# Designs tried in a protein design chat: VHH binders against p46559. Part 2

Target 1, 369 residues: p46559
Amino acid sequence: MTAIEKFFTEKSPDSEQVLLKVIELGIDFLGGEWKNVDKSQVNVSRVHGGQSNHMFHVTSSTSATPYLLRIHRQPPSQVFTDTVNLAIFSERGLGPKLYGFFEGGRMEEFLPSKTFDVNDVLVPENSRKIGAIFPLYHSINVPVSKSRRCVHLMREWLNGYESLGGGDYEILPTTVNYSDHPKSVSIKDLNHEIDNFEKWSTEIFEHTLVFSHNDLASTNILELNSTKELVLIDWEFGTYNWRGFDLAMHLSETAIDYRVPFPPGIKMNGDLIDNPPNIQIFCEAYVEADKKLKNRSPSDPTAEVKALIQECQFFWPLTNLFWALSAMKHSLLKFENGVDLDVQARDRLAVYFHLKPRSQKIYEELSKK

## First folded at step 18 (VHH)

Design y3
Fold by OpenDDE, fold request of step 22:
Structure y3 (fold): chain B 369 residues (1-369), chain A 125 residues (1-125)
Amino acid sequence: as target 1 above (369 residues)
Amino acid sequence: QVQLQESGGGLVQPGGSLRLSCAASGFTFSSYAMSWVRQAPGEGREWVSSISGEGGSTYYADSVKGRFTIARDNVKNTLYLLMDSLKSDDTAVYYCAREYTTEYGRGTIETFDYWGQGTQVTVSS
């Protein structure tokens, strides 16, 4: 635990020490009216919802700018990407403003908003809105490595799994009703799967590389109270990937409910996986917004939408393999978040193998062109 | 260099008690949460217990809850595991490990960056 983490977690938010510290931060990074704020005018409230950080809403009875204080729980090296992304988005008005960052924490704009849940993202209009905002984010040029981060992470996690003593992984039992998967997979098998998708993706979708969120679950979407605009948050996985991977990541997450109060703490909906209800409207919105953004002449979007849907379908199983490998590795570690990682891994692998033939077919079709 | 060294293991009868110690060096001991992890023959590693850096919070696996007590002396840079009411199933190599927290997607996960060599605990009649 860092010193600053200890400071903010061991002391009461209403303690004099905390109040003075947040005033100091306000002065140092925001200035202005914070210079005239008395501790008696300051309120610090714990914000719940983020598992990765300690968050506090800092307000005053003055005109001083309120802010969200985030104290990291992770080593500074792990927050680099997130901080850089946030800074860039801040400057471009694509997310909360970054007021300041320091060792072990940062100050952000507090956005009065509703955080989406699994039901919200299934609302067709919301899906349309989400699809429509993606092109803007995908158009951002970020000075980070343009390597396929998803492939790198998958290999890293698999290697980690092996290093932790993991061996052949049994896929049974599953909570999903798919049976077209092997009973078990070896590390070699999984590496082969990664290699195949890397090959396929590189051959047919290399031209689609964009800066990607790579983790757009419902909880990473804010609806602003004031304007009802959507803001994407938690860009810790923000790196370049194939466009379809990023889009499929979001769509695949819409089929998963993590609000299961008892083990396994996760439920995948096979119907939503097999027949995603909003993929059409989502892709239509994306194509339309992308055209507009790029000042393209209006044209019949039918072919482009169809192609984008196919692209999403191609990457859909890969998103599950991605998280399966993560879950496999992390299940061997001390992890407590209410989700059974083994169950998650098995289910995601089942989904992967169920959908993989479709992806292969798409590859075969597109590779002939 | 970070070093962890376990001691106190041995052979004990069912129902007996043992006290394990882990001597830590090479880092600010009180700044890190510490854990005990055990590995039985043919089994994977099993988390047993954790204690926060300052000792204010303790955590136990269900399998040992009520029987084991984790403690630490930050002046002596020593981690302890008091094991009471030992069972045959408690037979394992016991490791002390230093904890650190890292990101896991939308949450955090605790892992271990340093391990001791382990001490053998055998519970047998």
Scores: ipSAE 0.080, ipTM 0.416, lowest interface PAE 4.0, mean pLDDT 90
Fold by ESMFold2, fold request of step 22:
Structure y3 (fold): chain B 369 residues (1-369), chain A 125 residues (1-125)
Amino acid sequence: as target 1 above (369 residues)
Amino acid sequence: QVQLQESGGGLVQPGGSLRLSCAASGFTFSSYAMSWVRQAPGEGREWVSSISGEGGSTYYADSVKGRFTIARDNVKNTLYLLMDSLKSDDTAVYYCAREYTTEYGRGTIETFDYWGQGTQVTVSS
C-alpha cells in the first residue's frame, strides 16, 4: 500500500492525525473557511467505496466546503483514466466537481443523493431521464484514442483466461431457461465470436462512435436529494465505443439483480432479457435530447427511434459476452465480489448465444444497400 | 438472514485472559472478512481486529497488537478473539461485525453491514 493509503486505513477517522490531515487538504485545495477550522469542528466518516477506493465524507460545523475524499486502492496507471474522465466532466458541470488530486487520491464534491437500485431503473420516468442524459455525455470530445473499444478489453480477458490455464468452458448448468446454445465453447470459438462482432460493428456502426460510459449499472446512477436530477458516476471504463453498446449495457443490466443472497449473488430475470423494459421510451428520450443538443432539423422521430432500438438490439448480446469473459478470467483468479462468477459466465454465455441470431439478422439487413 | 451472536465476556482482573466467540449463521461465513469492534463507556466505537475470509490475513489495532489474537473456524462458522494481558483500558462492549466486501480484511465501522448484540468485557482490580 502507498503511504497515504496506510495513513487512512490504519488510523481512526476521528484521530487527531486524520482530522489535521483533512484540514490541511481543505486549506490546500479549497481554502476559504478551512483556514479557520479547528479539529474539534471536523467530522470524517467512511463511505462505501467498493473495491477500487477508500472513501470519506469530510464535513465541519463551520461554513467550510464539505468534500468527498477518495483514496485509491488501484495502481496509478489504472486511476489515470478515471481521473482524466472525472476532470473533463467536472469542467462541463456534468458530475461532481473535482476539487483537487494528489498522489494516491483526490478530492471531489460530495453529492447528497440516493444511489439507484434495480427497481429504480425499471421506473418508466427514470428510464426516460436516463435516456435523455446519455446524448449529453456522448457529445463530449475526449482527447483519447478512438481505436480502443470494448472488444479489446474482451480479448485481454480471454487471453488472460488462457494464460491462467483456462480451456474449453462448459455453459451448463445455467439458471436461465434457454437451449439454443452450445454445451461448451473453446477459446478459439470465443475468439471467432469477438472477431465477428468487431467486423459487423465496424462495417455498419463505425459512424456511431461516441465517448461511452461502458458500465452504466444502476449503482452508477445518483439521484440528487435536492433536485431529483440524475448524475452518472464511475467513469473508469470510459472509452470511445459504438453508442449502441453503451445503451445496450444499461438496458441489459436492468434485467440483472445482484442483490440476491450469495450464493450465487446474481439472478437474471428471464422475462426481461430479450424484452428490455422501457426500451421504447428510453430511445425516444435519447433521440429527442440528441436532436435538441445538436440543433438538428426535426425528422421522422418514429424512424429514428426504430433505428436506435435496432442499434441497442444489435449490441445486446455483446454486452453479455463482455461480462462472461470477465467472469471466466476472474473466476480462475478466485476473485470475490459477492457473485458466483461461474454462474454469471454460464448464464451470460447462454444469453449471448440466444440473442446472437437477432444481431446477425440486423447485420445482414443493414449490410445491404 | 445474517445473524451474529457474541459470547464469552465477563469480569477479569488486570493481566487476565478471556476468549470471545461469535457464532455466525445465514451466510457463507468463509467468504467474508470478519472483525471485532469495541465501545468503551462514553466513547465511540473502535476497531480492534480483522481477519480475511480464508483466515490468511489478520490485522490489529496498535492498542491490542501482541496481546489479542483473532481467529476463525470456517467449519463451525465461528469467529474468536483471544485476549491476553488485559488492561483496564480494554473495558468495553465487544461486537462481532461482518465486512460488506469479501476482499477487504481491514474494514471500518461504516463498512460493516451486520453487527452482533455485543458482549461486555470488564477489566478491574
Scores: ipSAE 0.000, ipTM 0.114, lowest interface PAE 19.8, mean pLDDT 84
Fold by OpenDDE, look of step 18:
Structure y3 (fold): chain B 369 residues (1-369), chain A 125 residues (1-125)
Amino acid sequence: as target 1 above (369 residues)
Amino acid sequence: QVQLQESGGGLVQPGGSLRLSCAASGFTFSSYAMSWVRQAPGEGREWVSSISGEGGSTYYADSVKGRFTIARDNVKNTLYLLMDSLKSDDTAVYYCAREYTTEYGRGTIETFDYWGQGTQVTVSS
């Protein structure tokens, strides 16, 4: 635990020490507007539910700019990459502004907004908006490794699972009704699945590498109160990836509800998985926005949209495998996040194996071209 | 329009008792958790106590635990703070505040969206 983490976790947000510290930070990074702020005018509220960081909302009764204070819990390497990403986005106006960073933490713009839920992302117009936003982020050149972090993470999680004593994993779906999956999968089997998708993706879609969010669930989408614009947040998994993986990640997440008020705390909608209602409008919006962004001449987008849909479909199962492996490992660590991780893992694996044949077919088709 | 108005403050001797009231209007009172927050001169805001909308749950700062009791009358749209065994350190302006919870990303922010004007409590011999 860093000194600053200890400081903010051991002291009450209302403590004089904390109040003075946030004023100091305000002065240091936001400047003169915080110089005359008295501790009596400051309010520090803890943001609950964040798993990866300690977060505090800092406000004042003055005209001083409020900010989000993030105290890192993550390894330094991850913090570094995350900070760099945020800095770049900040400069480009593509996310919350980064006011400053320091050892063990950072100050970010607080965006008065509505956080999207599972229903919001299913609204066709929202899907269109989201689809249209993606090209903006995908066009960014970020000076980070171009390695496929998702593949690395999958392998890491699987290794972690094994190291924690995990063995063959029984697939027993709970919230989905698929049956076209093996009864159980071994570590070797799962490695083979990773290998195959890595191979297929590399061979067919390597030209589509873009900087990706890789975790665009509904909760990572903010609708600004003032402008109703959408802002993507939580770039913790931000890295270069296949475009289709990033898009499929979002689409696949639209089928999942993590806010189920009763156990297992998660629900996957098979109908949305098999027949995503907004994939067409989402991809149309993406293609249109991408063309505009790149100053491409208007042309019939039909073929391109179809191709993009196919690309998303190809990566759809991989996104589920990705989170399944995460869930498998973390379940052994008894990580509590309100979701039964075993249920999540099993269901995602079921989805994976259900959709995998389609991906394989797509690979075979595209490999011939 | 949401309105909160505190009353009941005053001068009391150490060991004395006071009852604060907060009259609420302009919103469905029972739908919101309510809090008492105090501010001493030169000090920051200090959360004192909270009560859930239906009154089923109550929370207290360590500094007032066992001495203060928060209550509410949802028929009267009134929040109460019963303060017993008052100490000099309890001297402050006491504010009634409506709790507001909002989601922010994967997190939840609990804050206050409306405040009363406050009532002065002075504990002095």
Scores: ipSAE 0.331, ipTM 0.706, lowest interface PAE 1.0, mean pLDDT 92

Design y3
Fold by ESMFold2, look of step 18:
Structure y3 (fold): chain B 369 residues (1-369), chain A 125 residues (1-125)
Amino acid sequence: as target 1 above (369 residues)
Amino acid sequence: QVQLQESGGGLVQPGGSLRLSCAASGFTFSSYAMSWVRQAPGEGREWVSSISGEGGSTYYADSVKGRFTIARDNVKNTLYLLMDSLKSDDTAVYYCAREYTTEYGRGTIETFDYWGQGTQVTVSS
């Protein structure tokens, strides 16, 4: 743990030491507007959400610019990449302004906003807005590996699960009623599933690679109070990836309710698992916005939307396998996040096997073209 | 294919010194905090020491503070534990462990996602 992480972990946000520290940071990175701010004029409060950083909202009773202080729990190499991503989005007006960064943390614009819940993302106007902003983010050329995809994270989690003593995994769904899955899967079986999807995806969708969020659950969408514009946050899983995975991840997460009390802290909405009600509006908005961004005329907009829906449906089960493997590893680590990770892994594996035949059929249809 | 290989254990007399090494491969070593954990006969695991990925912060259990020094060489991908003023109750198998540092799982419950096979340290009275 860095000295600055230790400082903010060990001291109360209302302590004199913290108040003086945030004034010092304000002066150093935002300049003279903070120079005459007294500690009695400052408020520091913890921000809920995100588990990879300590976050503090820093305000004053003066006209000094308030800021979000982010103190990293991540290793330095991950901090560098995450900060570069934020700087790139900030410069393009696609995220909070970056006021400064330093060893162990950064200061960024606090965006007065509402965080979406599962119900908000299903409102048709919100679905349209979300679909329309994806192409902006997908158009960004981020200078990171283009070969490290979602399947590499999945393999890392599966290898980690095995290294922690994990073995055959029994699929006992709790919040879904599927039975068209194996009773149990081995490490070898799961590696085979990853390999198959990588093969299929590379053969059919390699041309769709974009820098992807890979975790656009509702809680990673802010609606700005002033303009009602949407901002995507928490790019910790950001990689180049097939765009259909990124879109399917958002759509698949609409079927997941994390608001239920622990235990289990998670429930899959059976009505939404096979086909979310917003997929048409979402994909229409994506296609329209992508065409405008690229100044191209559609040859057949209805056909392009149908093709994009098919892309999403192809990747849908893979998004569930992705989180199942993460949950399997983190369950063995006894990670605590208010969700029963075995329930999550078991339900997502059941959903994966339930939906996989659709993806196989799509692969077979497209590979003949 | 993360691998951690410890070496440098052995038999010493009380008051003696040992230097343990842990060769790391299969991951970006400098990205991860690393730890030494020991297990005495018939006991549970006991955390001994940790070092941050860049090596700037070191942490020690009270039982070893002032006697043990953790270090790392991020060029050679090697973790070290210098053990001085050894006592009989330092007798244990010493494990090199990688702390879990991915963004998803850091939380309030740190644990170790990869372990070495361990090296025996015996301090005979």
Scores: ipSAE 0.000, ipTM 0.132, lowest interface PAE 15.1, mean pLDDT 83
Fold by OpenDDE, fold request of step 22:
Order: structure tokens, then C-alpha cells, then sequence
Structure y3 (fold): chain B 369 residues (1-369), chain A 125 residues (1-125)
């Protein structure tokens, strides 16, 4: 625990020490009216819902700019990456403004908003809106490694799984009814799957590398109360990746419900997986927005949309393999999020093997062109 | 560089006791929660016990609750595991690990970033 984390977790938000500290931060990073703010005019409220960080909404009865105070719980390396991303987005108006960062925390713009749930992202209009905002983020040039993080992470997680004593993994689906999967997979088998997708992706989609979110679940989408605009948050996995992977990641998440209040705490919808209802409108919106962004001449988008859908379909199983491997490793560790990681891993592997033949077919078709 | 080194393992009879130690270096020991994890032959690693940085909070797996006690000396940068009433099922390599918290999916996961080499504990008649 960092000193600042200890400070804000051990003291009451209404304590004099906390009030003075947030004033200090206000003065240091925002200046202006914060210089005239008295502790009696300040209110610090803990924001509930962010499981990963300590968050406080800092307001005053003055004209001083309110802000969200985030005290990090993540390792410094992750904080650094996330902060850099946030800073870039802040400057580009693609997220909350970053007011300041310091050791162990940061100050952000507080955005009154609604966090999307699984139902929200299934609304066709919302899917359209989400598809339309992706090109903006994919157009950003971020000074980070251009390596394909997804492949690296998958290998890292698998290696971690093995190091933790993991062996052959039995695939026993719980929430899905797929049966076209092996009974079990070895570490070698899984490595082979990673290798194949890396090969396929490199051969046919290398030109699609973009800065990606790589974790756009519903809970990482905010709808602003004032404008109804969508803002993407939680860029923990923000790195360069194949465009289709990032898009498929979002789409694949629309089929998963984590709101199950009882074990296993997760439900995957096979119907949504097999026939995603909004993939067309999502991809249409993406293509249209991308054309506008790049000032491309108006043309019939039909072929491009079809190609993008195919690209998403190709990467769809890989997104599941990605999280399956994560779940496998982390199931061997202390984890509390209401989700059974074994169930998640098994179900995602089942989905992976169910959809893999389609991806292989796509590869074969595109590699011949 | 972060280093963790376990010691104190050995052969003990059922019902016996052992005290494991983990010497830590290369970081501010008191700032980190620490854990013991064990691995039995042919099995995966199993979390055994955790202790907060300042030692105010302790946690135990159900399998060892009431028998094992985790402790730490922040002056000596040492983590301890007192094992009483040992059973054959407690036979494993025991590892000390430094804890860290990170995001995972839609929640937070408490995991480990550094491990020791482990010390063998064998409970046998």
C-alpha cells in the first residue's frame, strides 16, 4: 500500500486532514479558485462502483473545479501506462480530462454518466454509436510498443498457469451447450492454438494494427448524462493490436452477462454468440465513421462492411481464448469478483473451439487472395 | 532486486509442528501483503495464508484454518508460517509470495508478482 493510499483509506473523507489534502491537490494541479477555498466549503465523497481504485468526488460550494480523485491500487507499471493513455485521450477530448497525476494517484474530470450494462450494449442504436466511436480511438498514435500485446499476454498467462502447477485443462461447459470441443487441452495444445492464430493474423491482418482498447465490455462504456455521448474508459489493456481483435472483443462481450448474482456469476448466451444481432449495424457505423474521419470519398460501403464483419468473425474466438487463458491462470490465485473463473475458462474454451473452424476457413480464403 | 527465500522445511511426523521462514529483500517489506502458497506433488499451487503489510489482517485457507498461523516481522523483513497439527495432506513445497492487486475483467484480483524458491515440507509416519 502506498502512503497516499493509506492516507485516504485510514482517514474519513470528512476529516480535516483529507479536506486539506484535497485542497492542496486542487491548488497544485488546478489552481485558480482552489486558492480561495476553505475546508468548510469542501465535500469529499467516496465513489462506489470502481472496484479497482479508491475514488473520491471532490466538490466545493465555490466556483472551484470539481474533480475525481483516484487513488491507485494497481502496480506502478500499470498505472503509468494507464495514465499516459488517459493523458493522450484527455488532450484529444476522447475521455475525461486528466487534471494531474502524482505518485499513487491522479485527478480526473468527473463525468456524470450512466455506465452501460449488458442490455444497453445490445440496443441497436447503442451498438451503432459504439461502432462509430471506435475509429476515433483507432486513429490515435500512442508512443507505446507496437507489439501485439494480446499474443504476449496469452503466452504469459499460459506460462503463468504452468508455473503455478497447472496441467491439462478439462473443458466442461456450464453456461453454453457446445460439444464440438476436445475433452481437455494440454499446455502444448494451447500454445499451438496461440501460434496458429498469431501466424494467421500476421499473414492476413498485419496491415490492420491500431491502438486498441482490448477490453470494451459494457462496464467500460459511459453515457454522459448531459450529451448522451459515449466515453470509453479503463484502458488497462490499451495497446496496439489487430483492429478486428479489438472490435471482436467488444462484440463477444455483448454475449456475456456478468450480473448473475449467484454462482457461477457468469452467463454466456450461445444464441448471441452464434448470431450476433448487431454486428451489421456496428460494422456499418464503423466504416461510415472511419470514412468521414479519413475524408474518404463517398462510396458504396457494402464490400468494406462485409470485409469488416468477416474480420470480426475471424478474431471472435481469439478473444475468448485470450480471456480463457487469463481465467485459467488466475483461477489458481486469490480472486474475488463474483465470477467462477473455472466456469468462465471452460465456457470460453468451448466457444473458442466452436468458432475456430470459421476463423480457419476465413484464413484459408483470404490467404489465397 | 526483489528476493524471497524460504527456509524451515523438513520431515515431520503427523501431528508435528514446523516453522517456515521467508527472508525478504529488495523492497519495502511492510508495504506489501505477503502470502504462503503450497504445491503438492501432482497438484496445482494452493493458496495457504495471507497477511497484510502491517500484519493487522490475516487470512487462511479452510484446509489450514485453526492449524496454521501466519506472521511477519517487519524489522527483520521476515515472513513466518507456524504449522501445527500437521497432516499427510500438508506435504508440499511451500512458497512465499509477495502480493499485489491489479485489475482483472470487471473486478480486482489479488495476485503475486514475486516468489521464493520454495521449501519442502514432508509429513510422514
Amino acid sequence: as target 1 above (369 residues)
Amino acid sequence: QVQLQESGGGLVQPGGSLRLSCAASGFTFSSYAMSWVRQAPGEGREWVSSISGEGGSTYYADSVKGRFTIARDNVKNTLYLLMDSLKSDDTAVYYCAREYTTEYGRGTIETFDYWGQGTQVTVSS
Scores: ipSAE 0.076, ipTM 0.342, lowest interface PAE 4.2, mean pLDDT 90
Fold by ESMFold2, fold request of step 22:
Structure y3 (fold): chain B 369 residues (1-369), chain A 125 residues (1-125)
Amino acid sequence: as target 1 above (369 residues)
Amino acid sequence: QVQLQESGGGLVQPGGSLRLSCAASGFTFSSYAMSWVRQAPGEGREWVSSISGEGGSTYYADSVKGRFTIARDNVKNTLYLLMDSLKSDDTAVYYCAREYTTEYGRGTIETFDYWGQGTQVTVSS
């Protein structure tokens, strides 16, 4: 544990030492506007529930710029990528301003906003807005590896699961009503599933490579109070990836409610797993916005939308396998995030196997021509 | 329209006791967790104690544990702080505050959206 993490975890946010420290950070990274701020004028509120960071909202009764303080729990390599991503989007006005970073933490803009919930993402107008903003982020060149994709993180989690003593995983009991899955899967079976999807995706979708969020659940979408514009946050899983994975992740997460009480802290909405109601308007908005950003006219916009829907359908099960593998590993680590990780793993594996035949059919159709 | 009004402050000798009250109106009192927060001149605000809406869960800063007791009367819409064994460093303005929780991404921010005017507690030798 770093010295700065110890400082912020061992001391109360209202302690004199914390108040003086956040003034010092304000001076160091935001400059003279913080130099005359007294500790009696400062408020530090903990933001609870973060998995990757200890977070604090720092404000004052002065005109000094308030900020969000993030004290990292994650390894330096993951922190580096997230910070680079934030800096790039910040400079383009596409996310919170990055005010500074240091060993073990960073300071960024706090965005007065409404956080979307699962009901918000089902509203057709919101689906249109979300579809329209994805191409803006997808169009940005981020100077990170283009060969490290979602499948590499999946392999890291599966390897970690095995190293922690994990073995064959029983899929039952589930809360979803599917029976078209095996009763259990081996580590060898799961590696085979990852390998197949990587092969399929590389053969037919490599041309769709973009920098992707990879985790766009509703809670990573902020609607700004002032402008009602949407901002995507929490890019810690960002990689280059096939765009269909990024879009399918958002669409598949609309079927999942994380705000239900623990236990289990997660609920799959079976009505939405196969039939997200807004995929057409979402994909239409994506194609239109992408066309405008690239100054092109599509030769057949209906065909482009149909192809994009097919991309989403192909990647749908992979998004569930992705989180199932994370949940399997973190369950063995006894990670606590308000979700029963074995319920998540079992349900997502069931959904993966239920949807996989459609993806296999799409691959077979496209690989023949 | 939310109103919080503290009373019960005053001058007390070291080792003495006081009872602070906070009358609440303009909202469903029993639906909200409530806190006492204090501030000495020139110092930052210090959280003192919190109580859940139903009154079953209470929390205290280490500096006041065993000496202070938070309570609420949801019939009278009143929050209390019973202060025993008072020390000179308990001298402060004591505020009644309504807890407010909002979302920011996956996180939740616990803060205070309404404050009373405060009541002065002075512990003089």
Scores: ipSAE 0.367, ipTM 0.710, lowest interface PAE 3.4, mean pLDDT 89

